VHH binders against Probable cyclic pyranopterin monophosphate synthase (moaC). Designs and how they scored, part 16

Target 1, 244 residues: Probable cyclic pyranopterin monophosphate synthase (moaC), of Pyrobaculum aerophilum (q8zyf8)
Amino acid sequence: MIVDISKKPDVFRYARASANADVKKCNTAVAAKAATVASRYLPFLHPLPLSATAWCKDGKFYVEGIAHWQTGVEMDVLFGVLVGLLGSGAVKIENLRVEIKQKQTTPPIIENVNTSEAPITREGDLVASAYGRMKVVNLDIVKNPVEKGHPIYAAQTAAALNAKRLCELLGGPCPSVQHFKIEIITSDSVEVRTFIKARDITPAPEALFSAGVALLTIWDMIKKYEKDENGQYPYTYISELHLD
Key: E = the ipSAE of ESMFold2; O = the ipSAE of OpenDDE; V2 = 0.75 times the mean of E and O plus 0.25 times the DockQ between their complexes.

## First folded at step 6 (VHH; framework vhh_gocatamig_d2)

Design w02 (from v01 with S56R; at its last look DockQ between E and O 0.92; V2 from the best seeds 0.00; counts 0 for: pae E 2.2 > 2)
Fold by OpenDDE, look of step 6:
Structure w02 (fold): chain B 244 residues (1-244), chain A 117 residues (1-117)
Amino acid sequence: as target 1 above (244 residues)
Amino acid sequence: EVQLVESGGGLVQPGGSLTLSCAASGFTFSSYDLAWYRQAPGKKRELVAYISSGGRTVYMKSVKGRFTISRDNAKNSVYLQMNSLRAEDTAVYYCAAEYGDDYIDYWGQGTLVTVSS
């Protein structure tokens, strides 16, 4: 379910997310744009008028966003970081996390950063696999249905759907997916493995994307229980996402 | 004025049981998810149990099978039945109310639970 926020007042919402990545060029434009449309790709996000910006600094990719709305924007900016890094040609993402989320009555000040766009270069085979791991506080909660549904099943579906949609965000042709497989394991962390076979172009980015989406979907579904007393996520993060 | 008032805390021996109550006022109780948090000395406040407005419950692993969260909308109250209490359950327990999944909206003042022989 999409959480009922109908009775919440509009307040200014801010969030910043980041990840470590080794990329030559940062596709910040794609990141910012992706953040604004995250609700189209993550099943249970509310659509909201988000303003987002993205930048790279010191080996980290950042996305921050603001909205005057009834719900937070942390998942949106997380999604932005994911897509931005993929758009930047990242094959490995580390420590994808929410740095801070805030709500306030006054408009937050966000950095006005010039965004850059770079064309995506696809390299690799017609078969791709990805692995992702997410650290959570309450791993047991992931194994059972929560208010939004069953996190594992939702994540599987979201991943499958999104494996075919990355091109909408990055531009260029979409791989003709012939096979998609996802495995989600809950051990000491949430682990996701994706496999994609495509007919025509490498689905490597899609493998990463689908794995990331699966993890973010789970995150979104359990975030109510993962947040600390101040609404932050100090212990929840995607530790790694990489191509196999 | 919004109020959440916890009660039922106290000293109990290991293996004992306590029932915490939280009486709420000043907001539409039935529309809110309710939770119990606890904070042990020197530790951060942590989620113990949630009960949604629809009655779905979620428990922290450490308390699952021992604790039961319930709510009575008619009484604007949320409860935490704690069985098989352990020393590590010693903490100040807070009731919380949340509309949505962004922030806890309201907190109680807390009630101390001490499990000691």
Scores: ipSAE 0.871, ipTM 0.938, lowest interface PAE 0.6, mean pLDDT 95
Fold by ESMFold2, look of step 6:
Structure w02 (fold): chain B 244 residues (1-244), chain A 117 residues (1-117)
Amino acid sequence: as target 1 above (244 residues)
Amino acid sequence: EVQLVESGGGLVQPGGSLTLSCAASGFTFSSYDLAWYRQAPGKKRELVAYISSGGRTVYMKSVKGRFTISRDNAKNSVYLQMNSLRAEDTAVYYCAAEYGDDYIDYWGQGTLVTVSS
């Protein structure tokens, strides 16, 4: 379910997300654009008029976003970081997290930074597998239906749909997916493994993307139960995403 | 004008029971999700139990089966029945109300529960 926000007033919503990754050139234009359309990909996000910017520094990739709207923007900027890193050629992503989210009555200040873009270069086999792990406080909640539905089944569906949709965001050639599998395990963390066969073009970025989308879908569905009293996520984050 | 007023805290022996109550005013109670959080000394505030406007409940693992959250929309009240209390349940318990999914909108002042011999 998309949570009812019809009674919330418009206030300025701000968030910043980051992740660690070793990339040679940062595709910040793709990241900013992806954040603005995140609700088309993560199934329970509210559409909102996001302004976003992205940058790299010291081995970290950042996305900030603001909206004058009825709900927060942290999931949108997390999605922006994920897509931006994939568009930058990342094969391993660590510590994808919300650094801060805020609401305020005055507009937040976001510096305009020079955007950069790089064409995606696909490397790898026509069979690809990825692994992801997300730390959560309330693991048992993930194992059971919640108000929005069953987090694991929603994540599996979102991942399968999104495995075919990364090229919409990156603009490059699209692999023809011949087979997709996903496994989600909830033991001491939420773990996901994806497997994709494609023809002609490696689906390695799609294996990572679908794993990330699965974890972000779960996060969005349980975030009511994960945030602290100030609305922050000190213990909830995607600790790793990588190709096998 | 919004108020959340907790009551029912106190000193109880291990294995005992308490019922916490929270009376709400100043907002449309039936539209809000309600929750109990707790904070032990030196610890972060944590979710204990959550009840949606539609009546669905969520519990943290350490209290599941021992605690029951309920709501009475006619009385604008949310309750936490705490059974089989343990020393680690000692904390200040806070009533919370949330509309949407971005922030807790309203917090109570808290009520202290102490579990000791």
Scores: ipSAE 0.566, ipTM 0.832, lowest interface PAE 2.2, mean pLDDT 90
ESMFold2 (binder alone), look of step 6: mean pLDDT 88; pTM 0.883

Design w03 (from v01 with D101E; at its last look DockQ between E and O 0.88; V2 from the best seeds 0.82)
Fold by OpenDDE, look of step 7:
Structure w03 (fold): chain B 244 residues (1-244), chain A 117 residues (1-117)
Amino acid sequence: as target 1 above (244 residues)
Amino acid sequence: EVQLVESGGGLVQPGGSLTLSCAASGFTFSSYDLAWYRQAPGKKRELVAYISSGGSTVYMKSVKGRFTISRDNAKNSVYLQMNSLRAEDTAVYYCAAEYGEDYIDYWGQGTLVTVSS
């Protein structure tokens, strides 16, 4: 379910997310745009008027966002980082995390950066696999239904749906998916493995995207229990996401 | 004025039981999620148990099967039944109320639970 926020007042919400990746060109425009529409792709996010910016610095990709709304924007900016990096041609993403989340009554100060768009090049086979790992504080919670539903089942569904929708964010043609499978394992972390077979173009980005979406879906579903006393996520992060 | 007042803390022997209570006032209790957090000396405050406004519950692994969180909306109260207490359960326990899964909105002052032989 999408949680009830109808009685919350509008306040200024800020969040910054980041990840490590080796990319030559940063598609920051795609990242910022993706963040603003994250609720269309992550099933339990509230749609909200988000302003987002993105930049690359010192091997890290950043997305920050602000909204004057009833709920946080940390998942939105995480999504932005994911899509931005994919749009930048990343085949490996590390340490995708929320740097900071804030709520305040005054408008926050955000970075004023110029966004750039990089062309997307698809390389690879008609089959692709991806692996993702997420560290969580309460792994046991992932294994059972929570208020929003069962995290694993929701993630599987979200992943399948999103495997077909990355082109909406990156532009260009969408792979004609012929086969998609996803496995989620909960051991010492949350592990996701995706496999995609496409008819016409390489689905490598979609493999990464669907895996990432699965993890972010799980994160969103358990974030209520993962946040610390200050509403932050110091110990929850996607440690790695890469093509196999 | 919003108030969360914990009670029931104290000294108990290992293997013992204790029930914590939290009485709330000043807000629409039934609309809020409720939780128990605890903070041991020198450690970070951590979630122990959570109960949604709809009655869904989650537990930290370390207390699962031993602790039970419940709520009584008619009494504006949340409870934590603690069984099979261990030394590592020693902490100040805080009652918390949350609406909208973003931040904890209200905190109690805490009640000390000491498990010692």
Scores: ipSAE 0.898, ipTM 0.951, lowest interface PAE 0.6, mean pLDDT 95
Fold by ESMFold2, look of step 7:
Structure w03 (fold): chain B 244 residues (1-244), chain A 117 residues (1-117)
Amino acid sequence: as target 1 above (244 residues)
Amino acid sequence: EVQLVESGGGLVQPGGSLTLSCAASGFTFSSYDLAWYRQAPGKKRELVAYISSGGSTVYMKSVKGRFTISRDNAKNSVYLQMNSLRAEDTAVYYCAAEYGEDYIDYWGQGTLVTVSS
């Protein structure tokens, strides 16, 4: 389900997300763009008119976004960080989290930063797998249907669809997916493994992307049970996401 | 004026039961998700139980099977039936209402539940 927000007033919604990754050059332009279209990829997000910026500093990648709208933008900027890091060649991403989300009646002040583009290069095997882990407060809730549906089943479906769609965001030569599978388990956290075979071009970015999409889909489906009294996520984040 | 008014708190022995009530006014109750949160002394506020506008429920693991959240849209009220109370259930319990999924829109002032031998 896409939650009914028809009665919410338009206010300025702001969020900033970040992750740690070691990359040579940051593709912040693709990150900002991906955030603006996140609702086309994460199945339960509301479409919204997001403005987004992205930057790198001290081994961290940031995306912030603003919309004058009826719902928050934290999932959109998380998606932007994920795609931006994949577009930057990241093979290991740590601590993908919402740093802050806010709403207010006046426009927030955002940083003016230059975005940059980097060419996408693809090196690696035609068989790729990835692992991801997400910390959550309410792990038991992930195992059962919630208002939006069953988090695990929805995440499996969203990941499979998105394994074929990363090139819409990154451009360049695209792998022809020949096989995809995903396994999601709940231990002391939510863990995901993805596996992809492709023809001619390595699907390593797609393995990471589909794992990240699975975790973000779960997060979105349970987020109203995860946030604290101020609407923040101090204990919910993707702790690791890496290529095997 | 929006109001959420909790009642039913008190002192009980371990193993006892209480029913908390929260009467709501000033908004379209049936459109809102309702929840009970609690805050023990020196601890952060935590979700206890949640009931959506459509009636679906979720519970924290520590209370599942012992607590039941329910709502009566005709009376604009949400309830928490607390059975098999334990000392660790001692807290101020807060009623909360949320439309959509971004922020809790309204909080009650809280009612104290003390579970003590």
Scores: ipSAE 0.686, ipTM 0.877, lowest interface PAE 1.7, mean pLDDT 91
ESMFold2, look of step 6: ipSAE 0.661; ipTM 0.867
ESMFold2 (binder alone), look of step 6: mean pLDDT 87; pTM 0.874
OpenDDE, look of step 6: ipSAE 0.881; ipTM 0.943
ESMFold2 (binder alone), look of step 7: mean pLDDT 87; pTM 0.874

Design w04 (from v01 with A96V; at its last look DockQ between E and O 0.56; V2 from the best seeds 0.00; counts 0 for: pae O 5.4 > 2)
Fold by OpenDDE, look of step 6:
Structure w04 (fold): chain B 244 residues (1-244), chain A 117 residues (1-117)
Amino acid sequence: as target 1 above (244 residues)
Amino acid sequence: EVQLVESGGGLVQPGGSLTLSCAASGFTFSSYDLAWYRQAPGKKRELVAYISSGGSTVYMKSVKGRFTISRDNAKNSVYLQMNSLRAEDTAVYYCVAEYGDDYIDYWGQGTLVTVSS
């Protein structure tokens, strides 16, 4: 379920997320835009008026966002980083995490950075596989239903749905998906494997995207148990996301 | 002022039982989800048990069947009944209150539980 936030007051919310990736050009415009519509793709996020900015620096991709709303924006900016990097042609993403999230009584100041956009270049076969790993503190919680539902089942569904929707964010044609498979394993971490077969164009980005969405969906569902006393996520992050 | 005060910790033999209590004040208790976390020396903090404002409960696998979390809204208190205690249950136990997806939780000071023969 989407958590009832109707009793919470509006508060200024800020968050910054980042990941390491080797990309030649950063599609920051796509990242910022994606962050603002994350709720359309992650099933249990609340729609909110988010202002987002994205930039690349020193081999890291950053997305930060602010909102005056009833819920946090950390998942939104995480989503922004994921989509931004995919839009940048990343085939490997590392250390996708929330750097900081803050609740403030005054409007936060965010960096005003010029964003750039470039069309995605698709390269690869008509079949693609991706692997993702997420480190969590409370792995046992992932295996059981929580308030929002069962994380594994939700992630599977979210991934399948989103495998067909990346083109909405990146632009260009959508692969005609013929087959989609996802496996989620909970051992010492949360591991996701996706497989996509498409008829016409390579679904490599979709394989990564769906795997990422699965992990972020799980993260969102268990985040209340993962945050520390200061509301941060020091030990929760997507360690790796890459094409097989 | 928000306050969470844990009590009930102490030394217990393996197989023994303890009941932890957490008394809360300074906020609308009934609106908050409550949890017990623990941290053993040299280990990461982990969720032991959770109870929502609606009464739904979640347990770690390792404590399921042995521990029971409950809340009394009239007393602004949350409890953790711990049975069949094991050495690996030794940790500082923290009471935590959170209001939905709120950014910051309220944490107690913790109470030490030591299970040793």
Scores: ipSAE 0.024, ipTM 0.400, lowest interface PAE 5.4, mean pLDDT 90
Fold by ESMFold2, look of step 6:
Structure w04 (fold): chain B 244 residues (1-244), chain A 117 residues (1-117)
Amino acid sequence: as target 1 above (244 residues)
Amino acid sequence: EVQLVESGGGLVQPGGSLTLSCAASGFTFSSYDLAWYRQAPGKKRELVAYISSGGSTVYMKSVKGRFTISRDNAKNSVYLQMNSLRAEDTAVYYCVAEYGDDYIDYWGQGTLVTVSS
């Protein structure tokens, strides 16, 4: 289910997300673009008219976004960070999180930052696997259906569909996926492993992307139970996402 | 003016039961999700139980099977039935209302529950 927001007023919705990653050059143009279309990839997001900006500083990658609309933009900017880092060649991502989420009646000030583009480069074998871990406050909720559906089943489906769709965002050569597996377990956190075989072109970025999409799908489905009293997510974040 | 008024708190022995009530006014109750949060001394507020406008329920693991959230749209009220109470359930309990999934819109003033013998 996509939550009913039909009666919410338009206000300025702002969010900033970040993650740590070691990349040579930041593909901030891809990140900003991906944020604007996140609802096409994360199945329960509302479409909205997002303006987004991305930048890198001191080993961190940031995306911020604003919309004058009926719903928040935090999941959109998280998706922007994920895709931007994959478009920047990241193979290890840490602490993908919402730094702040706000709503207000006047336009927020967003940083004037030059966008840059870097071509995706692919290195690796034709067999790839990835691991991701997300910290959550309400782990038990992940194990059971919620009003939006079952978080684990939805994440498995979203990941499989998205394993073939990263190229829509990055361009360039696309692996022909020959096999995809995903395992999601709930220990003291939500853990995901993805496995992909492809022909001719390494699917390493797609292994990371599908794992990230699984975790973001779960986050989106449980986010109303995860936020604190101020609407923030101090204890919910993707702590690690890396190739195996 | 929006009001959420909790009642039913008090002192209860371990193993006992208590029913919290929350009377709402000033908004279209049936359109909102309702929840109970609690705050133990020295702790942050935390979700206890959630009931959507459509009636779907979610519980914190430590209370699942012991607590039941319910709503009565005709009386603009939400309830928390607390059974098999433990000392760890001692907290101020807050009624909340939320439309959509991004912010808690309204908070009650809280009612104290003390579980002690």
Scores: ipSAE 0.596, ipTM 0.837, lowest interface PAE 2.0, mean pLDDT 90
ESMFold2 (binder alone), look of step 6: mean pLDDT 86; pTM 0.866

Design w05 (from v01 with D105E; at its last look DockQ between E and O 0.87; V2 from the best seeds 0.00; counts 0 for: pae E 2.6 > 2)
Fold by ESMFold2, look of step 6:
Structure w05 (fold): chain B 244 residues (1-244), chain A 117 residues (1-117)
Amino acid sequence: as target 1 above (244 residues)
Amino acid sequence: EVQLVESGGGLVQPGGSLTLSCAASGFTFSSYDLAWYRQAPGKKRELVAYISSGGSTVYMKSVKGRFTISRDNAKNSVYLQMNSLRAEDTAVYYCAAEYGDDYIEYWGQGTLVTVSS
């Protein structure tokens, strides 16, 4: 379900997310845009009027966002980092996490400009596989239905739908998906493996994207149980996401 | 004015039982998720048990099968039945209320539970 926020007051909601990746040029425009439309891709997010900014420095990619609205923006900026790194050509992403989330009565300072677009290139085979791993506080929650539904089944569905939709965010030609498979394992962490076969155009970015979307969907569905007393996520993050 | 008032804490022997209660006022209780958190000295505050407005429950692994969270919307109260208590359950227990999967909006003052021989 999409949680009832109808009684929440509007306040300024801020979040900053980051990940490590070694990319030559950062596509910060794609990241910022993706954050503003994240609710169209992660199935249980509320739509909200997000302003977002992205940058990279010292091997890390950052997205921050603000909305004057009824709900937090941390999942939106996490999605922005994921898509921004894929649009920057990343094939290995580490430590995708929320650095901080906050509520404020006055507007936070966000420089709402994107510095540049990086060219988006596609290199790889017509068959691609990706692996992702997410650390969570309590794995038992992931294996069972929660209020929003079953995290694993929702993640599988969201990943399959999104495997066909990354090009909406990146632009350019879309792979014609001929086969998609996903496996989710919940032992010591949440692990996902995706496999995609496509026609004519490599689906390597889509393999990573669908794996990331699966993990972010699970995260969103369990996040109320993962937050500490200050609403932060010190122990919940996507530790690795890479092509096989 | 919102209030969450815990009661029922105290000294208990290992293997014993306690029932914590939290009486709430000042908000639409039936619309809120309720939770119990605990904090031992020198440790971080941690979720113990969670009950949604719809009645779905979630438990921390170490208390599952021993603790039961419940709510009574007619009495605006949430409870934690703690059985088979262990020394590591010693902590200050807080009730908490959350709406909209956002932040804990309201915290109680806490009630001390000590499990000692």
Scores: ipSAE 0.506, ipTM 0.801, lowest interface PAE 2.6, mean pLDDT 89
Fold by OpenDDE, look of step 6:
Structure w05 (fold): chain B 244 residues (1-244), chain A 117 residues (1-117)
Amino acid sequence: as target 1 above (244 residues)
Amino acid sequence: EVQLVESGGGLVQPGGSLTLSCAASGFTFSSYDLAWYRQAPGKKRELVAYISSGGSTVYMKSVKGRFTISRDNAKNSVYLQMNSLRAEDTAVYYCAAEYGDDYIEYWGQGTLVTVSS
């Protein structure tokens, strides 16, 4: 379910997310845009008027966002980082995390950064596989239904749906997906494996995207139990996301 | 004024049982998710159990099967039944209230639970 926030007042909210990636060019425009529409792709996010910006610095990709709304924006900016890096041609993402989440009564100030956009170049075979790993504090919670539903089943569905939607964010043609498979394992961490076969163009980005979406979906569903006493996520992060 | 007041803590032997209570006032109790956190000496505060406004419960692995969180909206209270207590359960236990999957908005002052032979 989408959590009821109807009785909460609007407050100014800020969040910054980041990840490590080896990319030559940063598609920051795509990242910022993606953050603003994250609720369309992550099933349990609330739509909200988000202002986002993105930048690359010192091998890290950043997305920050602000909103005056009833709920946090940390998942939105995480999503932005994911999509931005994919749009940048990343084949490996590391340490995707929330750096900070804030709630305040005054408007937050975010850096006005010039964004750049580049068309995605697709390279690879018509078959692609991806692997993702997420570290969580309470792994056992992922294995059972929570308030928002069952994290594994939700993630599987979200991944399947989103495997076909990355092109909406990155532009260009969408792979004609012929087969999609996802496996989620809960061992010492949450592990996701995706497999996609496409008819016409490489679905490599989609494999990564769907795996990332699965993990973020799970994250969103368990974040209530993962946050610390200050509402932060110091120990929850996507440690790796890469093509096999 | 918002208030969360924990009670029921104390000294108990290993294998013993305690029931913690938290009485809330000053906010719409039924709309809030409730949780018990604990903080052991030298450790970070950690989630113990969670109960949503809808009654869904979540437990950390270490207490699952031993602890039970429940709520009584009519009494504006949340409870933590702790059975089979262990030395590692020794901590200050805090009642917490959250609305809308956001921040913990309200904290109690805490109640000390000491499990020792």
Scores: ipSAE 0.873, ipTM 0.938, lowest interface PAE 0.6, mean pLDDT 95
ESMFold2 (binder alone), look of step 6: mean pLDDT 86; pTM 0.862

Design w06 (from v01 with Y99W; at its last look DockQ between E and O 0.86; V2 from the best seeds 0.00; counts 0 for: pae E 2.6 > 2)
Fold by ESMFold2, look of step 6:
Order: sequence, then C-alpha cells, then structure tokens
Structure w06 (fold): chain B 244 residues (1-244), chain A 117 residues (1-117)
Amino acid sequence: as target 1 above (244 residues)
Amino acid sequence: EVQLVESGGGLVQPGGSLTLSCAASGFTFSSYDLAWYRQAPGKKRELVAYISSGGSTVYMKSVKGRFTISRDNAKNSVYLQMNSLRAEDTAVYYCAAEWGDDYIDYWGQGTLVTVSS
C-alpha cells in the first residue's frame, strides 16, 4: 500500500544520506537525478518534487534532498546514494544510512554544488552475484505482513523488476537479462543475495542494484517501526552491499 | 489545540496487570496511527506497540503475547493492556500519534509504570 497522505499539509522536508565507498570519480549528477525519480523504482514511495545535491568527501558519498511536500524524503536520498555509487563504479558499498531527516516551516539551506559525471563503463562476467546486509531494530517485523504488505515478498518483486531498469538511470547499453534469482534471509539482520545472468554485457551493476532495492524496499515498508522519537534511524542502515 | 493525555500508570507487583489509556483531542483521531512508546531510566525511548488507522497491530518482541494495544475511535482513545508485568517493563509510557509514515506528529506527556516487589 501507498499510504494516504492526501490531507497532510506541505512542509519543508530535508534529508541527507551517505555511504562509504572507494571510487575513483564520483558520479554526483546520476545520484541527484536518481533521487528525484526514486518513487518510480521503490514501489511504495510517494512521488514528490525533490531538489537534490550530491557530493563526495573522505571516502563517503552523500546525497541531500529538499521538498516542500506532504511526506519525507529520506528514502529518495538513500536511493540517490545507491544509484550514484553504482554510476561511480562502486563494487562495495558500506554503511548506507540516513544521517539526518528534518521537517521545518522555513526553507532549508542547501548549497549549490556543481555536479560531475564519471564514465559509465561495464567490466566483468556475464553472470554476477551480490550480497547485502541491513541492520534493523525490529527484525521480527520483517518476517510478517505489515500494513504495506509482506516486506520480503515485496522486496523480491521490486528487485526483479529493478534488475531490468538500472540502465534507465545510468544510461548506456542495457544487459539483456536471461535469469534472475534472489534470496532473502532474516538472521540477526536482513541479508540478501542476488544472482543474474545477462547476454552480451555484464550485469554486475544490476546485481548490486537489485540487492540494494530489495533492502530499501524492506526499509521503506518497516520504517515507521524503526525510527526513534525524533524520526531518525540511528540503528537502521545497510551495513554492506558488494559483488561476490 | 492538540492533546494526548495518558493515564493508568502506577506501582504494580511483578506478574500484575495495568491498563493505560490515552485520550486524544484536537485532530481527526480515526485517520491517525497510534502507538505506545516507553523510556526506562538511562535508556532510549522505544516503540512498544503500534496500531494503524486501519486496525492492524505490531508489537515489540519482548511484549508480544503480554501486551495488547487497542483503539476506540468513538471515544478518541487508545489503550495498552499490560499483563504479566516484569521489572524490565518499568518506564515512562508515552502515547503517540502519526500520520503518513513520516514523523510522530503528537506526543503525550507520559505516565509512569513501576513494576517492583
């Protein structure tokens, strides 16, 4: 379910997300753009008119976003970080998290930052697999249906659809997917493993993307149970996401 | 003016029961998700139980089977029935209201529950 917000007032919404990754160049243009269209990819997000900025510093990749709207923007900026890192050639992403989310009656101040674009080059085999792990406070909730649906089944579906759609965000040639598998395990955390075969070009970015989308879909579906009293996520984050 | 007013807290023996109530005013109660949070001394505030506007419920693992959240939209009230109380349930309990999976929009002032021999 996409939650009914039809009567909520517009207020200024801000969020900043980050992740650790060791990339040579930062594709901040792709990250900012991806954040603005995140609702097309994460199935339960409300569309909203996001303005986004991305940057890199000291081995971390950041996206922040602002909207004057009825709902928060933290999932949109998380998606921006994921896609931006994939567009930057990352094969290992750590600590993808919301650093802060806010709402306020006055416009947030956001620095205008020039965006940059790294070449989108694909290297690797025609089969790829990826692993991801997300820390959550309420693991038991992931195992059962919630108001929005069953988190695991929704994540599997979202991942499969998204495995075919990363090239919409990155540009360039698209792998022709021949096979896709996903396994989600709830141990002491939420763990995902994706496997993908493609024709002609490597689907390595798609393996990572689909794993990340699965985890972000689960996060979005359980986030009302994960946040602290100030609306923050101090203990919910994707701790690792990498190619096998 | 929005208000959430908790009541029903107090001192109770281990194994005992309490019912917390939260009376709401100043907003369209039936459209909101309601929740109980608690904060023990030296601990962070944590979710205890959640009831959506549609009536679905979620409980933290340590209280599942012992606590029951319910709502009465006609009386603009949300309740927490606490059974089989343990010392670790000692905390200030807060009523909360949320719309749209965004932020807690409203908080009550809290009611103290002490579970002690």
Scores: ipSAE 0.515, ipTM 0.804, lowest interface PAE 2.6, mean pLDDT 89
Fold by OpenDDE, look of step 6:
Structure w06 (fold): chain B 244 residues (1-244), chain A 117 residues (1-117)
Amino acid sequence: as target 1 above (244 residues)
Amino acid sequence: EVQLVESGGGLVQPGGSLTLSCAASGFTFSSYDLAWYRQAPGKKRELVAYISSGGSTVYMKSVKGRFTISRDNAKNSVYLQMNSLRAEDTAVYYCAAEWGDDYIDYWGQGTLVTVSS
């Protein structure tokens, strides 16, 4: 379910997310744009008027966002980082996390950073596999239905849907997916494995994307229980996301 | 004025039981998710149990099967039945109210639960 926020007042929301990645060029424009439309790809996010900025610094990719709305924007900016890095040609993402989220009555100040955009270069085979791992505080919660539904099943569905939609965000042709498989394991962490076979172009980015979406979907579904007393996520993060 | 007032804490022997209550006022109780948190000495505050406005419940692993969270909207109250208490359950227990999944909106003052022989 999408949480009912209809009676919540609008307040200024801010969040910043980041990840480590080794990329030569940062596609920050794609990241910012992706953050603003995250609700179209993550099933339980509320659409909201988000203003987002992205930048790279010291080997980290950042996305921050602000909104005057009824709900937080941390998942949106996380999504932005994911897509931005994929758009930058990342084959490995590490430590994707929410650095900070804030709620306030005054407009937050975000830096106006020049964004750059570059077309994605696809390299690889017509088959691709990806692995993702997410650390959570309450792993047991992931294994059972919560208010938003069952995290595993939702993540599987979200991943399958999104495996075909990355091109909407990155531009260029979409791989003709012939096969998609996802496995989610809950051991000491949440682990996701995706496999994609495409007819025409490499689905490597899609493998990463779908795995990332699966993890973010789970995160969103359990975030109510993962946040600390200050609403932050100090112990929840995607530790790694990479092509196999 | 919004108020959450916990009660029911105290000293109990291992294996014992306690029921915590939280009485809420000053807000639309039925619209809020409710939770119990606890904070042990020297540790961070942690979620114990959660009950949504719709009645869905979530428990942390350490208390699952032993603790039960429930709510009574007519009484604007949330409860935590704690059975088979252990020494590690010793903490200040806080009642919390949240609308949505963003921030805890309201906190109680806490009630101390001490499990000791």
Scores: ipSAE 0.863, ipTM 0.934, lowest interface PAE 0.6, mean pLDDT 95
ESMFold2 (binder alone), look of step 6: mean pLDDT 86; pTM 0.865

